# VH-VL binders against NAD kinase (nadK): the designs that were tried, part 181

Target 1, 268 residues: NAD kinase (nadK), of Syntrophomonas wolfei subsp. wolfei (q0aze0)
Amino acid sequence: MKIILVNNRFKENTEKKAQEIAGQLSALNVEVIIDNGLDEPYAGTVDFIMVLGGDGTMLRAARRYGQRAIPVLGVNMGTVGFLSNIEINELAEYLPLILREEYSLEARMMLEVAVFQQQSLLTRVFCLNELLLRSNSPRMLSFALEISGQKLEPYRGDGLIVSTTTGSTAYSLSAGGPIADPQLDAFIVTPVASHIINKRPLVVSPEREISLHLLEEREAIIGIDGQIKMDFGAENRVLIKRAPHPLLMVNLKAKPFFTSIDRSLQRQ
Below, E stands for the ipSAE of ESMFold2; O stands for the ipSAE of OpenDDE; V2 stands for 0.75 times the mean of E and O plus 0.25 times the DockQ between their complexes.

## First folded at step 19 (VH-VL)

Design UU7 (from RR16 with heavy chain D56E; framework fv_patritumab; at its last fold request DockQ between E and O 0.93; V2 from the best seeds 0.86)
Fold by ESMFold2, look of step 19:
Structure UU7 (fold): chain C 268 residues (1-268), chain A 121 residues (1-121), chain B 113 residues (1-113)
Amino acid sequence: as target 1 above (268 residues)
Amino acid sequence: QVQLQQWGAGLLKPSETLSLTCAVYGGSFSGYYWSWIRQPPGKGLEWIGEIYHEGETNYNPSLKSRVTISVETSKNQFSLKLSSVTAADTAVYYCAREGLKHWTPYGMDVWGRGTLVTVSS
Amino acid sequence: DIEMTQSPDSLAVSLGERATINCRSSQSVLYRSYNKNYLAWYQQNPGQPPKLLIYWASTRESGVPDRFSGSGSGTDFTLTISSLQAEDVAVYYCQQYYTLPRTFGQGTKVEIK
């Protein structure tokens, strides 16, 4: 059995705990790979991913490993978020279940984001929360949104967010989007500071394809999960689809989403 | 590990339609662009076009009016049709994969063996 | 279209000597957000398909000998064979994959002197 432990190299407690857990697992003949974000993603076959930290560490793990269809467990180390399942002090209790693979999985939709130079693919990236298109200058953007080939009236404003339901509690929320049940599959399309009053947030079928491009030359940025930034100009286009594979989140302990919303939002 | 096998008619008369098929083995068909490239005898390489596994196509403008690339996803196959051929279309035709590393393009990493197509003058 | 121009068209090099092939694109092939040049080098032996040698201008494909190296950025690129071997006699092509259509250089034939 081979496990990846994902941590954040800038959090001292996660480094120490990752070493401790790796030692415990090695003593049980489990091979452990530590991913602290510094090296390239581990390329080999693994059976399980354990994320030590908060939602940001989970977002990086999802981006790196989410398309491999590998169980991913979020282990909270202090700051309450939306993506952890158990607390670090509970890990010893649940470790036998993890090793015997006695747990359920919750699927979380991911976005597949393809960025083009006109019609030529530049890159593809997967994300758990959202894509942000935003202005990178004092001037607002004028941009086109297409949904499954249907061209909406042009947008004018600071930008647009295309979010999963998991991402509904992230940037989309602060831009006026709804909180969505993460067990639903959907896109949430939320304008950012739109100058066009009829541009409301949209909830869109996960089977749709969403396309964005600028209508005039401006400096813009594509942001991915608040962690990756890419320049975006008039020669670029982005296509957004449901990713081929959801993130498979391990469920060992019931986590009531609706009763914890206020608490989780204040700590993200 | 990924292999491309290609086949089709090797001798054509002017005005006929060139038709070639490429099959993908030992790897995923989904998630990639698949290309056709040709090389006239003693000459360089010319990109003909590509198709995404979902069916979207891009063609070289120089050939666009005569080219159709199609996909049969259930068989992991894609094909080239080039209409109204002339002697100038005599070439070795290759299929290739547009490769990805970390989901980012890095060139054509897998090629078929090539099919010589001769068009009589 | 991005035009790719190679020089020289033909090159004769003694065994064990350095071979240098230049490639110029008519427009930049650098994707600045990733700091990667979308430029590849291929080797083509007689009667065989092209084989990918170098990608992103300077990274060797797996299984390619260390004597092959690529350099350059933006519009000017170089393939170097540090010590020519008999099996390196081939035609070499540069190719950009930044825009469509994909375009190749005209090729450089490398021979033993």
Scores: ipSAE 0.762, ipTM 0.901, lowest interface PAE 1.3, mean pLDDT 91
Fold by OpenDDE, fold request of step 20:
Structure UU7 (fold): chain C 268 residues (1-268), chain A 121 residues (1-121), chain B 113 residues (1-113)
Amino acid sequence: as target 1 above (268 residues)
Amino acid sequence: QVQLQQWGAGLLKPSETLSLTCAVYGGSFSGYYWSWIRQPPGKGLEWIGEIYHEGETNYNPSLKSRVTISVETSKNQFSLKLSSVTAADTAVYYCAREGLKHWTPYGMDVWGRGTLVTVSS
Amino acid sequence: DIEMTQSPDSLAVSLGERATINCRSSQSVLYRSYNKNYLAWYQQNPGQPPKLLIYWASTRESGVPDRFSGSGSGTDFTLTISSLQAEDVAVYYCQQYYTLPRTFGQGTKVEIK
């Protein structure tokens, strides 16, 4: 068995823990790779991904390795979030199950985001939570939204979020999007400060494609999972589809989603 | 390692239709743009067009009216048709893959061996 | 279309000496978000397809000798062979893959002086 540990290079405690865990796993004759902010994703094959940190670390790990169809376990390092399954102090208890592959998997839909320059593909990004199109100025954006070839009325506002159901409890939630069951595959299209009063979010089939482009000669930004920032201009197009592979999240411990989100909302 | 094999008729008369096929071996067909590129004898390279594995096509405007690129995913093959050929279409035709690094294009990293197509009356 | 212009058209260099090929694009091929130039260099031997040599303007493809290097940004690029070898005799092409259609330079023939 070969395991990659993904931690947060900016959090020393996660790095230290990764080293400690690596030592423990090595003692059990498990090959370990540590991704402590590698310049590039580890190119070799691995059998299991262990994410040490919070939701942010999970999102990065998902973007880096999620398309490999490998089990991904979130181990919380003391942060509040929705994407970790067990706590770091529980790892020792569950380690035997991990090594014996005695766990269940939950498939989470990811986004495939393709960015184009005049029909030329610039890059693709796979992400777990959302794509954000946002104005880079105090002025509203004007852009075109197309769903499965259906052109909607021109959109004006600060921006737009296209999220997975997993991402429904992230930025989409703050923007007034619905809370979605993470076991459901769907796009959630959430307006960000639309000029149309009470513009409603859309729940869209994962079989559809979503296209965005600006209707004005100005610069905007694309945000991915709140971590990656890309410039987005009039000559750019973005196409959003369901990723061909879901993220396979490991379920070692029961974590009831609806009670958790209810508790979280009560804290605000 | 990924290899491309291409085949088709190498001799055509004017006004006929050029037809070439490229097959992909040793790697994934999915996720890539596949291109056709030609090179007249003793001259440079001209990009003809591309097709995504899902069927999306882009053509060089200079050839768009005459070019059709298609894909047969079940066979990991894509094809080129160029109608109304003239002597100007005499060239070595290459199929190629636009490679990806971290899902970002970085150039044509795999090429077929090329097929000489001669248009002569 | 982005026009690609190479210079010179032909270059004769002594063995062991430096060969320099320039390529200019009619507009920038820099993807600012990634800070990458969508520019590639190819080597083509007679009777063979082009071989990818350099990508993103300055990164060597796997298996390419260290004597090959690419530099430049925006619209001006350079391919350098630090010490020309006999097997380096070929035609070299630059190519942009920033926009469609893909376009190539006219090629530079490198020969031994």
Scores: ipSAE 0.924, ipTM 0.969, lowest interface PAE 0.4, mean pLDDT 95
ESMFold2 (binder alone), look of step 19: mean pLDDT 93; pTM 0.957
OpenDDE, look of step 19: ipSAE 0.917; ipTM 0.967
ESMFold2, fold request of step 20: ipSAE 0.728, 0.751, 0.746; ipTM 0.886, 0.901, 0.897
ESMFold2 (binder alone), fold request of step 20: mean pLDDT 93, 93, 93; pTM 0.958, 0.956, 0.957
OpenDDE, fold request of step 20: ipSAE 0.919, 0.919; ipTM 0.968, 0.968

Design VV1 (from SS4 with heavy chain K103R; framework fv_oberotatug; at its last read DockQ between E and O 0.92; V2 from the best seeds 0.84)
Fold by OpenDDE, fold request of step 20:
Formats: C-alpha cells, structure tokens, sequence
Structure VV1 (fold): chain C 268 residues (1-268), chain A 123 residues (1-123), chain B 107 residues (1-107)
C-alpha cells in the first residue's frame, strides 16, 4: 500500500505529526509520500491520501489530487471545520480499517473552473468549495451571469460566489447562501453585496454551465477556495462546470451533518 | 422494526446448487454492508463473506472454504441480499445467517442478525 | 488467519454468580473484538463491540475489557436468561474469525 500524507508546512505541528505517522506507517510496510505543498503534487500512483490539518489543507489536497479517484481522509488536528472525519488521536485505532480497505466513501462534487482571455484558455482548476468573483476596488462590479446559455439581468455588486454543496458551509454561508446537504450535487450561486437588497441565491443543476464576464472596465479578481487568486478583467471570461470526477472522501466515523452543523457554527 | 429474514434453505445433494435470500426491513438497506455467517450443527460460527454497498463499489470478500463456489449479491430495489451456493459439499451443511456490518463506529461488529435458514447437504 | 481461543469451553454457574470468559487472539488485534450471545435455537446477538463498548439494549451486567491479544467478557451477576453460548470475534483482518464458543450452563 502507498499513502500520501498531506500537511501544511506553515503549521509546524502538522509537519511533525506527518513525520511521526510516516514512520509508523513505514514500520507497517506502507510506502509513504509526504506532501506539505512545497513541491509539485506526487505524480505516481497511490492507494490512499490522509490530510492532516483542517479544511484549508483538505481544499489544497482536493485541488492537487481530487481528480485521480483516490480515497481522501480528513484528519483533524484541532481546527474547526466540516471536511475532517476523525481526530488525530483517533487515527491509530482506525488505521486497521484503512489498511484493510474497510472504509466507506462519499463522493463530493467538485468544480471545474476555466478562465479565458478572449478565446484562449489561461488556466483550468478543479476545486472543492467555490469560485469567487469580486471587485478589487471600492466600486461595485457590473457583470454578466449566464446559465446554460440563458443570460440573466446584468448583476451589480461586490461579487459573486459559485459554490458546490460542500462549499455551502464556507464563504457562501457567510455571504448569506443556503446550507446544502453535501450528499446533493448542485451549484450554489450566492451574491456578494448585491445592489438588490434581497438578491436571492440560486440553486443550479450540476448539469448546467455557468459563465461570468465583466460588463465594465473594472479591476476584479477570481478567488478559488480562498487560496488561489488571479486578476480578472474585461477581456476575461470564466466558465464553471461540474468536475468530471468527484472527490472521494473517506468516512470512518459517523458525522451527522445536520445534527452537528449548529454546534459547529456556534463554535465560530 | 429492524429485521432480517433468511429463506431458501433446504436439502440438496453434494455438487448441487442453492440460492439463499435475506429480506431486510426497517433500515436503509442500500447503504448497508451485509455479511453471511454460517453455523454447522452443534458447532461454532464461521464467517462466509461480506458485500459492501453500491456506493462503496459493492466490493465482495469471501472466506477461503467458499471462495470460487459461493457468490454474494444484492438487489437494493428489493431490499434483498443473496447467497448463491454452487458445488455444495457436505461440510457446507449449516444454518446460514445474514447480518449487517456497520461501516462506522463499531469496528465491523455484526449488530443485526436474521433468524437463519438451514442448508443440509447430504447424499 | 487469526485464531481466536476462548476459555473455558464450558462452565457451570448459578444465578447470581460472577462469570468471566476470556478470549485470546493469535496476534494483536487492537480493539477489533466483539462478543456475542447465542441462546439455544436462536441467532447470535451482539453484546460488546470495540472490546469494551456495550451494545444498545444490552444489560449493564455485561462488560468487556482488553486490547491486543487478551480479552475478557464479564457477567457481574448471572441471570437465568444468561445461560447461553458466548462467542468472541475479531474483525481486525480478513477472514474474520470467531472463537470456538463458551457454553454457560446452569449448575
């Protein structure tokens, strides 16, 4: 068996723990690769991915490996979030289930985000939570939202979030988006400070495509999962689709989403 | 009420075939991992095999004595688990139980059992 | 395969007695150990999971302990309905295996 340990090199405790776990796994004749984000994603075949840390680390792992159909386990290290399944102190007792492949999987829809300049593709990114378009100035944006070829009325506001159901409890939630069952596949389109005071979020079928472009010459940015940032101008277009492959999240422990959601939110 | 009900047991000659059924009710069957366990007359319990849920690829694993002869399957639309037994041997004589295998929290302990169905292989 | 050995194979006890059954694994199985009760002519019932966790609905007189290779099932005060055969099971690795059973008989 070959396992990738994903941690955050800027959090020393996760680095130390990754080394410790790597040693333990090696003693069990498991091949281990540590990915702390410093190098490019490991290109070889692997059987399992453990994410040591919080939601941010999971998001990075998803972007790096989510399209490879590899089981991904979130191991929380004392952070508040929704993407970890077990705690670090529980890993040892659950390890036999992992090694014997006695675990359950949950497919989570990811976004495929393509940014264009005119007709040329600038970049393509897969992400687990959301795409954010926002103003990079004190002025509101004016942009076009198109869903499956249907052009909506021009939007004016600080920005727009296109989120997965997984991402519904992330920035979309803070912006007033609905909380979505992560077992559903859907886009959530959440306005950010719309000029329309009661602009409502949209729940959109995962079979549709969403496109955005600016209607005025303004400075804007595209944000992905709160970790990737790129400039976005009038010459750019963004196309959002359902990723061709979902993230395969490992469930070792029962975590009832709706029973625990209020508790989790109260901790923030 | 959570319940498992086995059926299909009976008398069969060595080399014969038999298919057992396990009807599930009172819980979401499609999400459940299921297992077969058998018990020879006057003997202990023996694990036969396990099948995962469809969402977990429906992975099947068998005990060595039945590998290649027995096949576990499921019909989620009917909430039914099956055990196809081919090339039966006298040592396959046993009461066959279907069980749930919780995928979370219980470290694979079998928490729900049927009443069992008797399979007798004899000349 | 992991062999599970129970001791004793049988014992006689009276109502009110403290009964202890042991189960030994041929190798370390952490806490992947469950205990079952089987009454005559009935299907087994889960008593203990994860070596020491009491299954819902099981009387508190039942308790499990141990980790690694040595495990114990204890009935603090034997009741008439407790006369049965008890099995331990490991689910640490396939094939999942049971102990040979311990028959608790009335003295």
Amino acid sequence: as target 1 above (268 residues)
Amino acid sequence: EVQLVESGGGLVKPGGSLRLSCAASGFTFSNAWMSWVRQAPGKGLEWVGRIKSKIDAGTKNYAAPVQGRFTISRDDSKNTLYLQMNSLKTEDTAVYYCTTVPRYDKFLAFDIWGQGTLVTVSS
Amino acid sequence: DVQMTQSPSSLSASVGDRVTITCRASQGISRYLSWYQQRPGKAPNLLIYKASNLESGVPSRFSGSGSGTDFTLTISTLQPEDFATYYCQQTYERPWTFGQGTKVEIK
Scores: ipSAE 0.896, ipTM 0.956, lowest interface PAE 0.5, mean pLDDT 95
Fold by ESMFold2, fold request of step 20:
Structure VV1 (fold): chain C 268 residues (1-268), chain A 123 residues (1-123), chain B 107 residues (1-107)
Amino acid sequence: as target 1 above (268 residues)
Amino acid sequence: EVQLVESGGGLVKPGGSLRLSCAASGFTFSNAWMSWVRQAPGKGLEWVGRIKSKIDAGTKNYAAPVQGRFTISRDDSKNTLYLQMNSLKTEDTAVYYCTTVPRYDKFLAFDIWGQGTLVTVSS
Amino acid sequence: DVQMTQSPSSLSASVGDRVTITCRASQGISRYLSWYQQRPGKAPNLLIYKASNLESGVPSRFSGSGSGTDFTLTISTLQPEDFATYYCQQTYERPWTFGQGTKVEIK
């Protein structure tokens, strides 16, 4: 069996713990690859992913590995966020379930984001929380939103967020979007408001295709999960779809989303 | 009230077949992992097999004595678990219980049990 | 396969007695052990999971302890309804196996 341990190289305690866990797993004849973010994603066959850290580390794991249908377990090393399941001090005792595949999976919708220049595909990325389109200058953007070919009235403002339900508690929430049950599949489209009157958030079927492009020459950016940034201009268009595969999150302990929502938001 | 009710037991000759049913109520059956356990008269408990929920790929596992002869299935629209028992042997004579296996928190302990249905395999 | 051996196979006791039943696994099973009670003519019911956690609704006179290979079920003050057969089960590794049972009878 082969496992990836994902940690955050900027957090000393996660690097030390990753080495300790790798040693424990190696003693059980489990091959371990450590992904601390420095190298390219591991391309070989992998049976399981453990994420040591908070929601940000999970977002990176989801972008790197989410389309490969590999089970991913969030292991908390501090304050509980939305995406961890067990505590680090419990891991050794839960290993028999992991190694024998006696666990349940929860599917979390991901976005497929394709950015074009003119008619040419520039890049395709996947994300767990959201795409942000925003101005890269003090000036507002004028942009078009199309949903499955249906053109909405032009937008004017600081930008737009297209999120999953998992992403509803992230930047979409700060921009005025609703908290959504992560067991639902949907897009949440949230304008980034300013002093100018903007449109209300939309909840959209996951079967729709969402397209964005600028209506004027302006400096803009596309943000992915708050961790990837791309320049975006008048010659660009972005197409957003439901990703082919959800992130497969491992649940070893029940997660009472609604009773924990306030505590989790305070720690995000 | 959470309930599991087995049915379909009876007398059958060696080499015969039976299908057991387990009707579930009072919980979300489609999310549950389900198991069969048997108990020969006057004897102890023996795990027969487990089926996971559909969202967990419906994975099935069997104890060696029944592998290839028994098939666990489920119909989530009817909240019913099944055990198809083929090529029955006299040593399959037992009360058959359906149980739940918690997906979380309990280290796979069998927490909900039906009252059982008797299968007798005899000439 | 992990074999589970219970001791004693049977015992006689009086109401009010303290009763101890042991269960030994043929290899380490961490705390992947549960205890079940089967009253005469009834289906089994879960008493204890994770070696020591009481299932909801189980009286506090029941307790479990142990890890690894050696486990104990204790009934601190035996009651009339506790005359039953008790089974341990490991869930560390398939096939998930039960002990042979311990019958607790009235003295």
Scores: ipSAE 0.759, ipTM 0.898, lowest interface PAE 1.2, mean pLDDT 91
ESMFold2, look of step 19: ipSAE 0.736; ipTM 0.884
ESMFold2 (binder alone), look of step 19: mean pLDDT 94; pTM 0.956
OpenDDE, look of step 19: ipSAE 0.881; ipTM 0.947
ESMFold2, fold request of step 20: ipSAE 0.729, 0.728; ipTM 0.883, 0.882
ESMFold2 (binder alone), fold request of step 20: mean pLDDT 94, 94, 94; pTM 0.958, 0.959, 0.958
OpenDDE, fold request of step 20: ipSAE 0.892, 0.894; ipTM 0.955, 0.955
ESMFold2, last read: ipSAE 0.727, 0.734, 0.712; ipTM 0.885, 0.885, 0.878
ESMFold2 (binder alone), last read: mean pLDDT 94, 94, 94; pTM 0.959, 0.959, 0.959
OpenDDE, last read: ipSAE 0.895, 0.895, 0.895; ipTM 0.956, 0.956, 0.956

Design VV13 (from SS4 with heavy chain K60R; framework fv_oberotatug; at its last read DockQ between E and O 0.94; V2 from the best seeds 0.85)
Fold by ESMFold2, last read:
Structure VV13 (fold): chain C 268 residues (1-268), chain A 123 residues (1-123), chain B 107 residues (1-107)
Amino acid sequence: as target 1 above (268 residues)
Amino acid sequence: EVQLVESGGGLVKPGGSLRLSCAASGFTFSNAWMSWVRQAPGKGLEWVGRIKSKIDAGTRNYAAPVQGRFTISRDDSKNTLYLQMNSLKTEDTAVYYCTTVPKYDKFLAFDIWGQGTLVTVSS
Amino acid sequence: DVQMTQSPSSLSASVGDRVTITCRASQGISRYLSWYQQRPGKAPNLLIYKASNLESGVPSRFSGSGSGTDFTLTISTLQPEDFATYYCQQTYERPWTFGQGTKVEIK
């Protein structure tokens, strides 16, 4: 069996703990690849991914590996978030379930984000929480939103968030979007500081395609999961679709999303 | 009320076939992992096999004595678990129980049990 | 396969007695051990999971302990309704095997 161990090299001694876990797994004849973010994603065949850390580390793992249909387990190392399932001190006792595949999977929708310059594809990335379009100057943006070819009335404001239901508790929430059940597949489209009062958050079918472009020359940025930033100008367009594969999250312990929502939000 | 009710047991000759049913109520059957356990008269418990929920790929696993002869299946629209038993042998004579296997928290302990249905394999 | 051996095979005890049943695994199974009660003519019911966790609705006179290979079910104050056969089961590795059972008879 081959496992990727994802950590953040610079967060709270996670590197030391990753080495300890790698040693325990190696003693069980498990091949371990450590991904601390310094190298390119491991390209070979892998059976399982363990994420050691909080929601931020899970977001990186999802972007790097989420399209490979590999089970991913979030292991909490301190702060309880929305995406971890077990605590680090429980991992050893849960290993028999992991190694024997006696676990359940929960699918979490991901976004596929394609950024173009004119007609040329510049980049394609995947994300678990959201795409943010935001002004990079004191001036507000004027931009167009199209949903499956349907042009909405122009937006004016600081920007727009297109999130998954998993991302509904992240930046989308701060911008006034609804909390969504992560078991639903949907886009949540949330304006950021809109000057137009009728621009309410939208909940959109995952089969739709969402397109954004600027209507005036302005400096803007595209943010991905709050972790990737790219410049965005009047020559650019972004296309957002449901990613071909969901993130396959491993559940070893029950996650009562609704009864724990206040506690989880306080921790994030 | 949470309930599992087995049916379909009876007398069958060696080499014959029989299909057992397990009707579930009071819980979300489509999310559940289900198992069959048997108990020969006057003997202990023996695990027969397990089927995962459809979202977990419907994975089926069997104990060696029944592998290739028994097939576990489920119909989530009817909340019903099935055990198709082919090429029956006299050593398959037992009370057959259906049970749930929790996905979470209980380390696969079998928590909900039906009352069983008797299968007798005899000439 | 992991073999589970229970001791004793049977016992007789009086109401109020403390009863201890032992289960030994042929290899380490961590805490992947559960205990079941089966009254005559009835289906088994779960008493203990994860070696020591009491199932909801089970009387507190039942308790479990152990890890690795040696496990114990204890009935602190035997009651008339505790007349039954008790089984341990490992779920560490398929096939998920049961002990042979311990029959508890009330004197």
Scores: ipSAE 0.738, ipTM 0.887, lowest interface PAE 1.3, mean pLDDT 91
Fold by OpenDDE, fold request of step 20:
Parts: structure tokens; sequence; C-alpha cells
Structure VV13 (fold): chain C 268 residues (1-268), chain A 123 residues (1-123), chain B 107 residues (1-107)
């Protein structure tokens, strides 16, 4: 078995823990790679991904390795979130289940985001939560939204979020999007401060494709999972579709989603 | 009410085959990991094998004594677990139990058991 | 394979007695240890999981302790319905193995 540990490169405690865990795993004849902010994702093959940190670290790990369709376990290290399954202090005890593959998997839909400059592909990214298009100024954007060839009325507002159901509890939620069952596969299209006051979020079939482009010569930005940022202009277009592979999240413990989200919301 | 009911046991000659069934009710069978456990007359318990749920690839693992001879399968549409036993031996004589294997929180303890069905392998 | 050894193989006790059964694993199994009760002619019932967690519906007179290699099942006050055979089981690694059993008989 070969395991890659993905920790938060900005938090030294996660690095230290990764090294410790690596030692423990090595002692059990498990090959371990540590991704502590590698410039590029580890190119070699791995059998299991262990994420040490919070939701942000999971999102990064998902973008880096999610397309490989290998099990991903979130191990929480003192943060509040929805993407970790066990706590770091539980890892040692649950390790036998991991090594013996006595765990359950939950498939989470990911987005495939392709950004183009005219006909040229600038970048293609797989992400777990959302794509954000937003204005880079206090002015509203005007952009075109197309869903499976259906052109909607031009949109005016601060921006737009295209989220997975997993991402429904992230920025989409703050923008007024619905809370979605993560067991569903769907796009959630959530307006960000639309000029139409009661513009409603859209729940869109994962079989459809979503495209966005600006209708004016202005600068905007594309955000992915709140971690990747890139400039977006009138010559750019973005195409969003379901990723060919879901993220395979490892479940070692029962996590009641709706109870958890309800409690979380009550705290806000 | 949660219940497992085994059936299909009986007398069979060495080298013969037999298929056991386990009918599940009262819980979401399709999500459940299941196991077979056997108990020879007057003896202790012996794990036979385990099958995961379909969503978990339906992975099956067996104890060495039955490896290659027994096959665990499931029909979720019928809420039924099966144990196909081929090349039966006299030492396979036992009461066969089907059990649930909670995949969360109980470290794989068998929390639900059927009443068992007797398999006798004899000439 | 992980060998599970129970002690004693049998014991005689009276109603009201404190009964202790031990289970030893041939290697460390953390808390991947469960206890079962089997009455004559019946299927086993789960009593304890994770070495010390009481299964729902099981009387509080049952308790489990231990980790690593040595485990104990305790019946604080033996009741008439507790005369049965008890088994420990490890699920630390496949094959999942049981102890030989401990028969609790009426004195």
Amino acid sequence: as target 1 above (268 residues)
Amino acid sequence: EVQLVESGGGLVKPGGSLRLSCAASGFTFSNAWMSWVRQAPGKGLEWVGRIKSKIDAGTRNYAAPVQGRFTISRDDSKNTLYLQMNSLKTEDTAVYYCTTVPKYDKFLAFDIWGQGTLVTVSS
Amino acid sequence: DVQMTQSPSSLSASVGDRVTITCRASQGISRYLSWYQQRPGKAPNLLIYKASNLESGVPSRFSGSGSGTDFTLTISTLQPEDFATYYCQQTYERPWTFGQGTKVEIK
C-alpha cells in the first residue's frame, strides 16, 4: 500500500503530524509520500490519500489528486468543517480499518472547470466545491449564462457561483443558495447580488453543461474553491461540467449531515 | 423489527453443493455489510466470510478453510444474502449464521444475527 | 492469524455472583474486540463492542475493559438468564477470529 499525506503547508503542526504519521506507516511497511506544498502534485501512483487539516486542505487535495479516483480520507486537525471524517487523535485507532480496506466510500461529484481564451484552453481544473465568477470592481457584471445550449437572459450582478452539492454548504450558502444533500449529484447555480432582487438559485442536472462569458469589456475574476484566483475578461469563457470521476471520500465514522448542518447553522 | 432469517440448510454428501439464503428485513439491506459465521456442533464460532455493500464495490473476503469453495453474494432487490457452498467437506458441518457488520462506529462487531441454519455434510 | 484465548473455558457461579471472563489476543488488536453471549440452542448476541462499549439493549451489569492484548468481560451480578457461553472476537485483521468460548454454568 502506498499512501500520500496531504497537509496544510501553512500550518507547521500539520507538517509535523504528517511526518509522525509517515513514520508510523513506514514502520508498518506502508510507503508514504508527503505533499507539504509540492510545486506540482506527486506524479507517482498512490493507493490512498490522507488529508491532514481542514476543509481547505481537503479542497486542495481534491483538486490535486481527485481525478485519480482513489480513496480520500479527511482527518480533522482542530478545525470546523464538513469534509473530515475522523479526528487526528482517532487516526491511530482507525488505522487498521484503513490498511485493511475496511471502510466505506462516498462518491462526491466534482466540477470540471475549463477556462478559455477565445478557442485556446487556458486551464482545466477539477474542484470539489465551486466556481465563482465575480466583478473585480464595485460595478456589476454583465454576463451570459448558458445551460446545455439554452441561453438565459443576460445576468447583471456582482457574480455567480456554480457549486456542487458538496459546495452547497460553502460560499453558495452564504450567497443564499440551498443546502443540498451531498448524496445528490447536481449543479447549484447561485446568484451573487443579482440586480434581480428575487433571482433564485438553480438546481441543474449533472448531465448538463454550463458556460459563462462576459458581455462587456470589463475585468472580472474566476475563483475556484476560494483558493485559486485568475483574471477573467471579455475574451474569456468558462465551461463547467461534471468531472468524469467523483471524489471518493472515505467514511470510517457515521456523519449525520443534516444534523450537523442544522447545528452549524444554529451557531451562526 | 430488524431480522435475519437463514434457510437452505440440510444434508449433503461430501463433494456436494448447497446454497444458503439469508432474508433481511427491518433495515436498509443494500447499505449493509454482511457476514457468515458458522458453528460446528458443540464447538465455537468461526468466521466464514464478509461481503460489503454494492456501493462499496461488494468486496468479498473469506476465511482460509472456505476460500475457493464458498462464494458470498447478495441480491439487494430481494434483501437476501447468499452463501454458495461447493466441494463440501465433513468439517463444513455446522450451523451457519448470517450477521450484519456495521461499517461505522462498532469496529466491525456483528450486531445482528439470524437464527442459523444447519448444514450437515455426511456420507 | 490472531489467536484469541479465553479463560476460563468454563466456570460455575451462582445467581448474584460477580463473574469475570478474560480474553487474550496473540498480538495487539487495539480495541477491536467484541463480546458475545450465546444461550443454548440460540444465536449469539452482541454484548460489548470496541472492548468496552455496551450494545444497545444489553443490561448494564455487563461491562468490558481492556485494550491491546488483554480484555475482560464482567458481569457484576449474575442473573438466571446469564448462564450461557460467552465469546470474544477480534476484528483487528482478517480472518476475524473468536475465542474458544467460556461456559458459565449454574453452581
Scores: ipSAE 0.891, ipTM 0.953, lowest interface PAE 0.5, mean pLDDT 95
ESMFold2, look of step 19: ipSAE 0.733; ipTM 0.884
ESMFold2 (binder alone), look of step 19: mean pLDDT 94; pTM 0.961
OpenDDE, look of step 19: ipSAE 0.886; ipTM 0.949
ESMFold2, fold request of step 20: ipSAE 0.736, 0.725, 0.710; ipTM 0.887, 0.883, 0.880
ESMFold2 (binder alone), fold request of step 20: mean pLDDT 94, 94, 94; pTM 0.961, 0.962, 0.961
OpenDDE, fold request of step 20: ipSAE 0.890, 0.889; ipTM 0.952, 0.952
ESMFold2, last read: ipSAE 0.714, 0.725; ipTM 0.881, 0.885
ESMFold2 (binder alone), last read: mean pLDDT 94, 94, 94; pTM 0.961, 0.961, 0.961
OpenDDE, last read: ipSAE 0.889, 0.891, 0.891; ipTM 0.952, 0.953, 0.953

